# Ledger of designs, part 390: VHH binders against c4kar8

Target 1, 263 residues: c4kar8
Amino acid sequence: MAELSTPSPASPAPLDGGRGDELEKFTLRGARQILQLLQDLITHRGLITAHTGGGHSFMTAVLKVDEERGRVVLDPSPDPQANRRALAAPRLTCVTQLDGIRIQFPLVGLGEGQDKGRPALFAPLPAEMLRLQRREFYRLQVPLAHELSCLLKAEDLARKPVEVSARVIDIGAGGVAVVVPTGAAEFVIGGTLPACRLALPDGEPIELDLEVRNLNRQTQRNGTEQLRVGLRFAALPRAADTRIQRYIFKTERALNAKARGGL
Key: E = the ipSAE of ESMFold2; O = the ipSAE of OpenDDE; V2 = 0.75 times the mean of E and O plus 0.25 times the DockQ between their complexes.

## First folded at step 23 (VHH)

Design pg16 (framework vhh_7pa5_2; at its last look DockQ between E and O 0.26; V2 from the best seeds 0.00; counts 0 for: pae E 3.0 > 2, grease 25.3 > 24.2)
Fold by OpenDDE, look of step 23:
Order: structure tokens, then C-alpha cells, then sequence
Structure pg16 (fold): chain B 263 residues (1-263), chain A 125 residues (1-125)
């Protein structure tokens, strides 16, 4: 009975200072905008993941926005330990999505109390909310039956060049997510991996430059740790783009056909 | 546009059974893992179960293990939750949720990117 270890939410790598400017474009700081977005989350019954640090998180939702008191009311966790962690945390990082747009906001000064006779968490309104469209492009989950691989040219801890064969988990016009063994290489968010090779079923591997966009450490059911790396195509030749799009289309069609009982 | 529409909720006595359905549209259903999440007043959202895109892998919260069964019909773009031996503590709004894609920006990840409006399940004598 392989205990599906709940993927420990990967602590986001600290936003290196240079990306701060890009994120600023997507950061809301207007009080009215923030209030509206929070209200939208209520309306949409938004499922929010609140990160308390140390790899811990719990699900919550916005119950109410109290404009008069300048506070947001959240659902507590059904886990008392999660609530304790939340209250002890200097900051909660809340993450959710609305209409395909990722929303992230910090909460500080969390307290517990009652709302209409029910347990609730309270925090001052966030000073800022980040709205970021997660994907510019549609991504296809790569079927297990159709394994794709990507040869990553990376560096180890000693900055020695290493080649890592990575399994592609998902692919889109904008990039790939891959799984690599833990410790196989060092990845830095924002870093470029030059002259990588994406293997597609229809021909020779595609040589391309990849930019590291995300890192997520996950513990598998068997207790093994794996690193998921989100990679953006830094420069993709037109011919390569066409091949990738063709692959995605063909694969989707095949999956749909299979789902319809045609295969 | 991605849409998830839950159905099948209702009132049932303790020990009873319900089958929830979630109709999915606007994406390649079979390419994504799907989950059930429930939210009870005062208890916050709780993960219930997840099924892989192919349907080959399933996971359950301890609170529902042995009583609930998640399944999917990819031909119908439908997710199911069979709930047996229902208890009062199972009373909640049940959401169908699409698992997020792993390719994310350099910020915190969200496990779900889409969910429905939910279907109410009430277990009461």
C-alpha cells in the first residue's frame, strides 16, 4: 500500500532581485483592486493554499472581507496543528487561481477568533496581491505510454558540467516540465541551460536553450525524492516549434480517440 | 473555457451512500489528474481524493479511506466519487478540482487550477 505522500509544497525559491521588476508589473497594490480580487475569490469559492513555511501548508478560503476593520476572514484548517503553525508563522503565503490566473498574496498578523459563532482566522488585508498568468501556452501531460526525454546540460555543485537525462512530464509551446533525480545537477531559477536536447518521437532530438522557471521537490510514494523542473524555451527555432505543436496535437488526438474507445 | 460542474449531492442518513459526479469541459480531461475537495463550515477545505489522468492511480484521505472510491470516465469527461458508509462528519460542500500543471512560474505552486461550484452533501439522521 504505497502511501501517496502528499507532495510537500516546494518552498518557492527566493525571487532573485532581477525578476522583481517583472513581477512588479503583475502586482496589485491598490486597495480597491485588492478588495475586489478578494471578493472575487469569495464569489468563486476560491481554494487557497496557505503556506506557513518549512514546507508546510494548508487549504483555506476567504470567508469574508471586512473593509471597515481592514481585515480578511479565512477558514481554519481542520488540522489543529496546521492552525498552530499558521498562527506561529510570521507570514502566510497564500496561493490560488482564478480563471486560470495565479494569485499570490501575503498575510501577516494572523489571529484566531469566531465569525458568526464559527472558528475563523483573521488577518489584516494584504498590502499587495500578485496576479500572474501561469501559462502562456497550453501544456500537454505527456502520457506514460509515450515517454519524452530531455537531455539537460547543467552544472553540479562544483560547477562541473553534467548531462542529465530528464523525463518530460508536460510539454507546451512555451516549455517543458521535467523530472530529474535529486542531486543530479544544480538548478537556479532564472538560469539558462544551453544546448539541451528534447527527444520527440518523430525524429532527431531538438537542440534548444532552456530557462529554469520553477523547481519543485517531491517525495514519491516509495519515499524517493525527485526534483521537478519547469523549463521555458529560451530560444526555439520555428521548425522546432512546428514539431512540438505537431506532437502535442497528434498526442491529444490520440488520447481523445482512446478515451472515446476508438483505440 | 475550463468548466467543472458537480452533481449528485443531497441529504442522506448515516450509513447511506451517494455518488457524486463532475462534468468536465474545456480541456483534455484524460491528461490531468482530478481531485475531490470538501469544505465544511468552520472546518475549512479538506482534500478527499485524487485520481490520475489515466485512472490507474488513486489516493484518499485517511478520513475517507475504505469508504469512498474515486473513479473517472474519460470518454464522458466525468469524474466520480462513490461515497459509502456516510457519516455526519462527511457533511460538506464537495468540489471537483483539476490538478495544476507542473510547469509553473518561479512562485509558489497551487495544487489546483480549476474547481467547480460544488455540490452539497448532508449526512443527518
Amino acid sequence: as target 1 above (263 residues)
Amino acid sequence: QVQLVESGGGMVQPGGSLRLSCAASGFTFSSYAMSWVRRAPGKGPEWVSTISGSGGDTSYADSVKGRFTISRDNAKNTLYLQMNSLKPEDTALYYCAKESEYWADDIYDSPFDYWGQGTQVTVSS
Scores: ipSAE 0.833, ipTM 0.938, lowest interface PAE 0.6, mean pLDDT 85
Fold by ESMFold2, look of step 23:
Structure pg16 (fold): chain B 263 residues (1-263), chain A 125 residues (1-125)
Amino acid sequence: as target 1 above (263 residues)
Amino acid sequence: QVQLVESGGGMVQPGGSLRLSCAASGFTFSSYAMSWVRRAPGKGPEWVSTISGSGGDTSYADSVKGRFTISRDNAKNTLYLQMNSLKPEDTALYYCAKESEYWADDIYDSPFDYWGQGTQVTVSS
């Protein structure tokens, strides 16, 4: 029986998601911009994940914006425990996506009440909203022919050391995404994998430390379930950074030249 | 562009059956888990069921186990929900939803990145 992947709980982070100063230029603080973005979520019936802390979350949606009272109105959860956690939380971190745009915003002062005789949650309008177009944080999709791999030094479920050769599916300045067979190792969000080895097409493999940032189950064409692991470079020596940037640049140039070709 | 279009909703009496469909385009359908989510009048979204990309693994909310069956046809890029023994509390707008694509720097999960406009199911005497 399939279930959504649920990584180990991590402590909730503030709005910045671990990239604070870099994200400031994508943060909306104007009242009119915030109102418009909330209206867009209403119009598109956005499915929002509201994080309440301690690794707990629930699904919600924006029902309306009460502009005169300066409030947002949200659907309550069908799960009464989720509603109790939300009302007890000092803030909610709301996350959703619209057409390749990641949207994140905090709500504070959440209260329970009624909207037109129906149960609802309400909060003051957020003071800020993050609107991040993911294409602005480019990640190169690794061409299949390159067969890039990363040797992960991890642990199995019994906490014994294991080495896993993982295929790299995308790479950017700040990290990689890899796929591994389900059960090949135990991964924990926020955990570090020291002394991993990233194999680029030219030169010796790069030794680097990786931090686990996300985990997702995905299905291959042959029906096999695999785990997608998002990995951040924890501390990247300048020489390694240069080699990674060169690989990205050369591969982009080669792909662009092919795209200008015939057909 | 990712598109998800639901169909098959309608009015039905308690105890009846309906089969919902969701036509998918703009992505490699078989590579992603797919879910049904419903929104009853005056209530927030409720997860109903999920099926793996291969179709080999399924899961259900307790409220629908034994009555609903999720399936997919990867050759036709279509997701299905067979709904049997329908009850008035199943009345809702039903959406199909695509598993999110995530990148390495995200710690706040958003499990779905695209969903359809939904199809209405109404169960009444």
Scores: ipSAE 0.333, ipTM 0.755, lowest interface PAE 3.0, mean pLDDT 81
ESMFold2 (binder alone), look of step 23: mean pLDDT 80; pTM 0.793

Design pg2 (framework vhh_7pa5_2; at its last look DockQ between E and O 0.22; V2 from the best seeds 0.00; counts 0 for: pae E 5.0 > 2, placed apart)
Fold by OpenDDE, look of step 23:
Structure pg2 (fold): chain B 263 residues (1-263), chain A 125 residues (1-125)
Amino acid sequence: as target 1 above (263 residues)
Amino acid sequence: QVQLVESGGGMVQPGGSLRLSCAASGFTFSSYAMSWVRRAPGKGPEWVSTISGSGGDTSYADSVKGRFTISRDNAKNTLYLQMNSLKPEDTALYYCAKESEYYGDDVYDMPFDYWGQGTQVTVSS
């Protein structure tokens, strides 16, 4: 009875696959810019996910920026174990967002102490902060009332062709995000799924090639497991692009009208 | 643009009750799980509760289990947190947070991709 080793959740592909050059334009290295961004995080009460490695993370926030000492002050975790991991980690990878823009920055040299009599974590100011607009393309969240599906042509673990019907969560000019059942297929970041079919409400499905850009296995806190796949349109015919844009526009208009109480 | 606006916070005595609300806009509310997170001074952010998009599934932190109830009205795009039997340790800024649904080129995930400014809850005698 061969114990089917549950495939380890595919670690998110390191940012390394993107042209290092493209990330540089989004990297802040100026001291003033960094300070300003950290201050903005304070002002907006930004929740930060601090990754300590090994799949562990905890939520924190910037409490203050100490410019004189060149350090950032963070809230500690309410979990002592998380704090221990944080202090033991050679590097924290902090991830947050501000105004829909993803912000990522490393912290090294973490220490613990007190700020105004309260426990706090301290680190030198980050040398760089990555500010990425989450999406190259605007993506419309697909309303439940307008369910979209995408038939994915993928492979299973045995490299056998399989077709997976996936719910489209969001759609943009550049691609779609879909939810697939866990174990339905094997996806490889950077891999191409040929001859997939995107079903739009306005007609026949669109045949297109999709490139896997992201894989997110999310176990919701309620125990629900979902595999989310970010897919880029690898080759989008002009006619298909027009249809997608029309759908997005029409849907946005409808949503806005509804939000205004018109529907 | 996604917006989350919390309300309903205030001061209450121990054993009292409060109901928090979060008005959501800028996304298909029913399609996403929503959470409450709280931040107390010196304790950092703490997850409180999560509810599925449909509202059929809920989860709670042990610290609030049996006392707090998360709910949602998808027709109103509103998230709620009923807080009963409040304790001084419940004093915190409470955030409404959208569960992360980001499918970009993220190397590191976040449990939440959007959150509000928070509403202050103070439990004191």
Scores: ipSAE 0.646, ipTM 0.865, lowest interface PAE 0.8, mean pLDDT 85
Fold by ESMFold2, look of step 23:
Structure pg2 (fold): chain B 263 residues (1-263), chain A 125 residues (1-125)
Amino acid sequence: as target 1 above (263 residues)
Amino acid sequence: QVQLVESGGGMVQPGGSLRLSCAASGFTFSSYAMSWVRRAPGKGPEWVSTISGSGGDTSYADSVKGRFTISRDNAKNTLYLQMNSLKPEDTALYYCAKESEYYGDDVYDMPFDYWGQGTQVTVSS
């Protein structure tokens, strides 16, 4: 029978409730909005990861909403052990995405039963749903004229420290993408680059730690190969965050004014 | 306008074969890993297989290993699933899913951001 020995696609982790004040801005509590969002998940066959605690999760979907009884109906897992864990758990944290919007909601009081002769899981409707619109986390494509760069503190093939000046091609709230000549340094996905320096147009460079998230080899029009490196900000100080947000806002506003023909 | 359109489903007897296709548009296809997910009657969704953007790395659920082969043609923006030795338990709606772009923040760390409407596979005598 089934064992979870097969590599699974990356599962979305629930957002940390310890930062609840920051998440309140994105939390829906209106009954009408909650019902609409659940119906949209049903209509689009939304794929949901349900977390039971202890590092366990399973895939599910919302089958329907029983508004009269105030209940939501879920697909059971094809894995019987996952169903047993779900029924034993005091709480499920459901995470999914709809049209680029991250959605998270709790279900408590899960029970089993049948819906029209088919096995199903039941829970009261959630009292809240977290909704994070992707457009609020837009990646700014950096204008070439700004010449944004990031000094990376990496290692060469001999595992010796090397500093690599990388051009920043996009920037967002959580990180940057940069380009580096092929062979300038060794990068490992999941690796940490401590004490890098991000140069914004205003002020002194920002000292920050970066984590390598993706690597992509690119060939330019002249045949030269370069490496695109996706980097996450780690431990971003509030002052640095403010400077980055200000840069993004000012640049996007200026680009938008040019598109409208602003004077 | 990201769009994923599955095709190639149908009815087949046990032991038969089918080849599913997923036509992708509205994004740079070769930059993203792609997956097949299925939903059988009376059961929740089940991950089937994933292929890297380049096509060089593949993975499969235990239930389909050795019988199914995922592939992609990046020149034609098309994802495939070759299904051999089909069993009645493979009966399901199959849909392809685009892996989310990873921006290095847990707010953006989602497994899928788009999927198709699916194509039905029915394995019955």
Scores: ipSAE 0.200, ipTM 0.649, lowest interface PAE 5.0, mean pLDDT 81
ESMFold2 (binder alone), look of step 23: mean pLDDT 79; pTM 0.786

Design pg3 (framework vhh_7pa5_2; at its last look DockQ between E and O 0.23; V2 from the best seeds 0.00; counts 0 for: pae E 4.9 > 2, placed apart)
Fold by OpenDDE, look of step 23:
Structure pg3 (fold): chain B 263 residues (1-263), chain A 125 residues (1-125)
Amino acid sequence: as target 1 above (263 residues)
Amino acid sequence: QVQLVESGGGMVQPGGSLRLSCAASGFTFSSYAMSWVRRAPGKGPEWVSTISGSGGDTSYADSVKGRFTISRDNAKNTLYLQMNSLKPEDTALYYCAKESEFYGDEVYDMPFDYWGQGTQVTVSS
């Protein structure tokens, strides 16, 4: 019986990549907007993953927003060690979602105390909150019944060109996540994979340039290691974009129909 | 749109049993591992249990091992949590959560990408 390991979130990579300018468009810095978004998280009982660095994280939630004191109150971890890490961290990176929109925000100056006689964590209100509303950030999970593949043109450790057939895990207007066997190729974050081929069900593969944006090594239950690669469409022709959007829309409808018992 | 709706919570005496349900929609349910997470006041959210998409593999937190059973009916798009021998410390809001998949454009990951509003479980004499 393969014990399901507790989901370990990937270590946060620094946002230092060329996306700085694009992310600014989605960054909220208005005090009112921030307060509203935090309140919405409370209202919707949002689960937050708080990253403390070093590959460590814990789940929390916003308990309340104290506007008078300019602070946010968070639930502590049930793990005292996680709380210690959180308090020791110079920065807490909080990640959550609301209505399918990813939300990220930093907290600095974390402290512990009590709220209404219960243990709580306190931090100053975030100065900024990233709300990824762009359609390009939406990712459709590819159903197993609708397998997509992507032929990656990459290099091995010897910089020899290799072609890797990768299963697409998720797809959006902005890119794909794929799974590749460990050791199949060397991937470098920020690197470009030219002339890759994305296979969609509706026709011929789409030739694409892909940029590596994320890497995550995962050990499956069976002990097999897989590499998940996040890939951004570096240049997407309009026709290709249309096809991808059509696929996403069609697939979502199909999934929703099935979920409703219609298929 | 992905939706998760928990039900089955309530008040029960210590030693009692409850069965939670989670109705899932908006995605291919059988393709994803599902989890239960609970949030108790003052203790924050904690993972309870996970089941694979096929239902063949399960895992439990030590605190609930031997007492709780996670299961799923993929034909009904429903996740279950059978809770036996309930204790006061099991009092919490219980969330149904979809395990997160890797997203290509994200720097930070979450263990769960979707969750419901939760169902309240209260164990008290």
Scores: ipSAE 0.510, ipTM 0.812, lowest interface PAE 1.0, mean pLDDT 85
Fold by ESMFold2, look of step 23:
Structure pg3 (fold): chain B 263 residues (1-263), chain A 125 residues (1-125)
Amino acid sequence: as target 1 above (263 residues)
Amino acid sequence: QVQLVESGGGMVQPGGSLRLSCAASGFTFSSYAMSWVRRAPGKGPEWVSTISGSGGDTSYADSVKGRFTISRDNAKNTLYLQMNSLKPEDTALYYCAKESEFYGDEVYDMPFDYWGQGTQVTVSS
């Protein structure tokens, strides 16, 4: 038979703890907010991917919240093996979305039982839920043709001021990632680079303070060493935020027109 | 605002047929893959079928392969599921689902971003 195929839906991967400090501002810990978000998932019939570990997952949904007993009730899987894995797992990591917002939460202490005479899975209410709007976390991969740059006002190894023109490789509402030659400046995670200048294609460069969030050393194919620096925007003025969002929107729209529509 | 409205469900005897429809609005329909997902009583959601934006590529869960046919009419913004040789195990609430705009995104890698309220299919003697 001729094989006709299209991709089946992939199971979304959980965000891991390596992004924990970036994710904390999107994490709900208030009991009333958690209960309301779970109720919204019930009302909207949210489709949940529940991860049991070892690359295994199954689809489920929240049937109800038992507020008095502090429990959430889930559909069991149609696959008995998935249910056995879920009950054996030390935690169940649930991933879904609601109105274009990514939602992730852990469940521990999962048990089986019946709800109104039908099989169900039970767990205590989660202590936290991640609620992530895309525009707050999305990072656009900057096309090379745009040649976006950021002038970094940093210090060299001898603590002398140095200005480094860094190529911007990705940009989002909360920050940028740049590359610089190794040795161009000394960067410290948590350090602040005041009065840097981000050059967008339209308009004057944006002056902003940047905080160093991560550092990754790389060797290029030609043996050249470079440093990838993750930078967070500190105290971003509203006008600057608007210009960055416009750049992201226009660039994404242009890329999507080439990829999604006809030529 | 994205809206997906399912219709065409009903009660049918084993071996019967039904055709489900999903009316879509609020987005460029032909730009997105569309799926059917079902939820049987006492069981979690189960993916049923997916069709590409152009309609040229389809896929099916093993449980429905050979019995169900997904299709779309991009001029009418409508998704269809023809269900033949229905079994009691096909009894479920059937939803159409829009594949996420950012499917394949590093962080926002969700299979679906919108789905309807569903249409009930009941297969019993």
Scores: ipSAE 0.229, ipTM 0.668, lowest interface PAE 4.9, mean pLDDT 83
ESMFold2 (binder alone), look of step 23: mean pLDDT 79; pTM 0.787

Design pg4 (framework vhh_7pa5_2; at its last look DockQ between E and O 0.42; V2 from the best seeds 0.00; counts 0 for: pae E 3.4 > 2)
Fold by ESMFold2, look of step 23:
Structure pg4 (fold): chain B 263 residues (1-263), chain A 125 residues (1-125)
Amino acid sequence: as target 1 above (263 residues)
Amino acid sequence: QVQLVESGGGMVQPGGSLRLSCAASGFTFSSYAMSWVRRAPGKGPEWVSTISGSGGDTSYADSVKGRFTISRDNAKNTLYLQMNSLKPEDTALYYCAKESEFYGDDTYDMPFDYWGQGTQVTVSS
């Protein structure tokens, strides 16, 4: 993978705000709760993605919690550039998952040193940790038979406008993942695709602006290359949000009824 | 509910071979790239290998090229890692990892969103 030798295609860090007040009830701020959760990450061998800003991140893990000194100890990256970015960043945003629950926490004041003669990164214990249950980040895997699509208004390599009809593979309250043939358009992480159209089974297509969050190349069973594009909804109107949530709810209910043999 | 269960680890002498398996459930396996990641005691996670959803495109860390072979059987929802010419430096806990789904409402993405408990590989004389 070329990605381990170069910066990840991760998107730029978002601006503060958005769901801040809504997320407060999922935020741990007690010192004992934070220590316990960090210990759980150590026990469950949690793989952590640490974001350094500027669209860069690296993999790490919590090696231990030094309660006496009030510090958390992390693995350094084998990539010296990743470590340098981490040490220069005003804030390291760590994200992971424990038993299907998304966990996110900031580290400030990151330093380098040694732990038992091995290189390590050190930081004061985080002042807060976020635990998000599935309902806050759930994404429906769209049944192939539904043939959901999104018309993307993108650009080709020459920056000429092109429209691409992309199949929607996942959908949630905040975005979709789509697949397109490799080379159908040029996508840039952080770029905005204005006036795209999301086609749900009911009603008129939803016109919305999308932001490219990630790109991942996939190969189909027949060998055809496809690009998986993660897209965030920008400024989603409440009516559009309601339609999307209704689609997700109805589809889940239908799938559950089919799985139980009821119709 | 996504689950990844690794197996096939064990103790082996230098120069030996071992084959790891990862049983996947709870998602459309063939739609996602899969990776092996390893952690030696006291060291950070190290990416080992990745295979595309169809199995047609593979990549390897320099430290394992020519010795390890990643493969998948999409009919059995199973990922494999054939490890040959094993060295003591390959001693690690090996995780099967699913490439993350990147959604537009996630402010911070993860390259991997699910991984298994790992299976231990120990290479010693």
Scores: ipSAE 0.294, ipTM 0.699, lowest interface PAE 3.4, mean pLDDT 81
Fold by OpenDDE, look of step 23:
Structure pg4 (fold): chain B 263 residues (1-263), chain A 125 residues (1-125)
Amino acid sequence: as target 1 above (263 residues)
Amino acid sequence: QVQLVESGGGMVQPGGSLRLSCAASGFTFSSYAMSWVRRAPGKGPEWVSTISGSGGDTSYADSVKGRFTISRDNAKNTLYLQMNSLKPEDTALYYCAKESEFYGDDTYDMPFDYWGQGTQVTVSS
């Protein structure tokens, strides 16, 4: 009867350790751009995860941008220990999102003080900010009204071939995330599932190869167990890609229309 | 597009109660755990409570345990926080947050991937 706890995030990869030249186009280094993005975080009340190293992090937010002094003001943690770690850290790695776009930036030279009589953390403005989608490919959350399924051809623990019908929870040009019952099959990250079948609403299922990229196990108090599997399209025929893109586009339009009260 | 819209905040006296709501859209609501986070001036954001996608599992911060109850109606795509025995220290902007569930190549490094604008709760005599 394990109570659900908020997972502890892993430390993000350093900005310099990324995909080299590929990340440069997503990195902001202009002072004006950085200031604007920080201001946007304020405006949107962005929650920031600040990583202090050693697997430790705390939530913060940008309270203020001080252009005159060239510094950013952050909320301190309600945990004094987290603040101590933050101040002791040579670098904070801040991670957040705005409009679904991942934002990552380093802060160096953190100090503590007061802003308008309230405790605050201060740091020089970041020299760079990375704006990048969290995933390589945009993924649409499958709406309740649109049930997608994927027939997975996998193996059990004995390496016996098994077919598992999985519910698709999100889909993008690069792959799908699915939910399967725990124990239905054995999945290995990096493994390939050949000749799977993705069912879209617009026609016959698409046969494709899938690569396992992520596994997330969940156990409910009631004993229900489920496994979420992130799958990448290993080889996607052009026709299939077109169908997937069409589905995503149509679905997004429908969702947007509903959000606007049009449907 | 994912949207989270909080409501139900307001001013209440100590010992009073409030019920917050969060309307979710743009994703399969029942497939994701949801959380409440609050931000008080000078104290930064803090986690309050989490509920699993199915609603079968819940967790609470020690500061609110026994007083707050998180729940959800998946048919209505709505998250709730029942707050009883409210204290002045509960004064904060309360955010509805979607827990991060990343199934791609990237490493999990954020507890939440979406959140609303928040609803203000003020507990004062």
Scores: ipSAE 0.578, ipTM 0.840, lowest interface PAE 0.8, mean pLDDT 85
ESMFold2 (binder alone), look of step 23: mean pLDDT 79; pTM 0.784

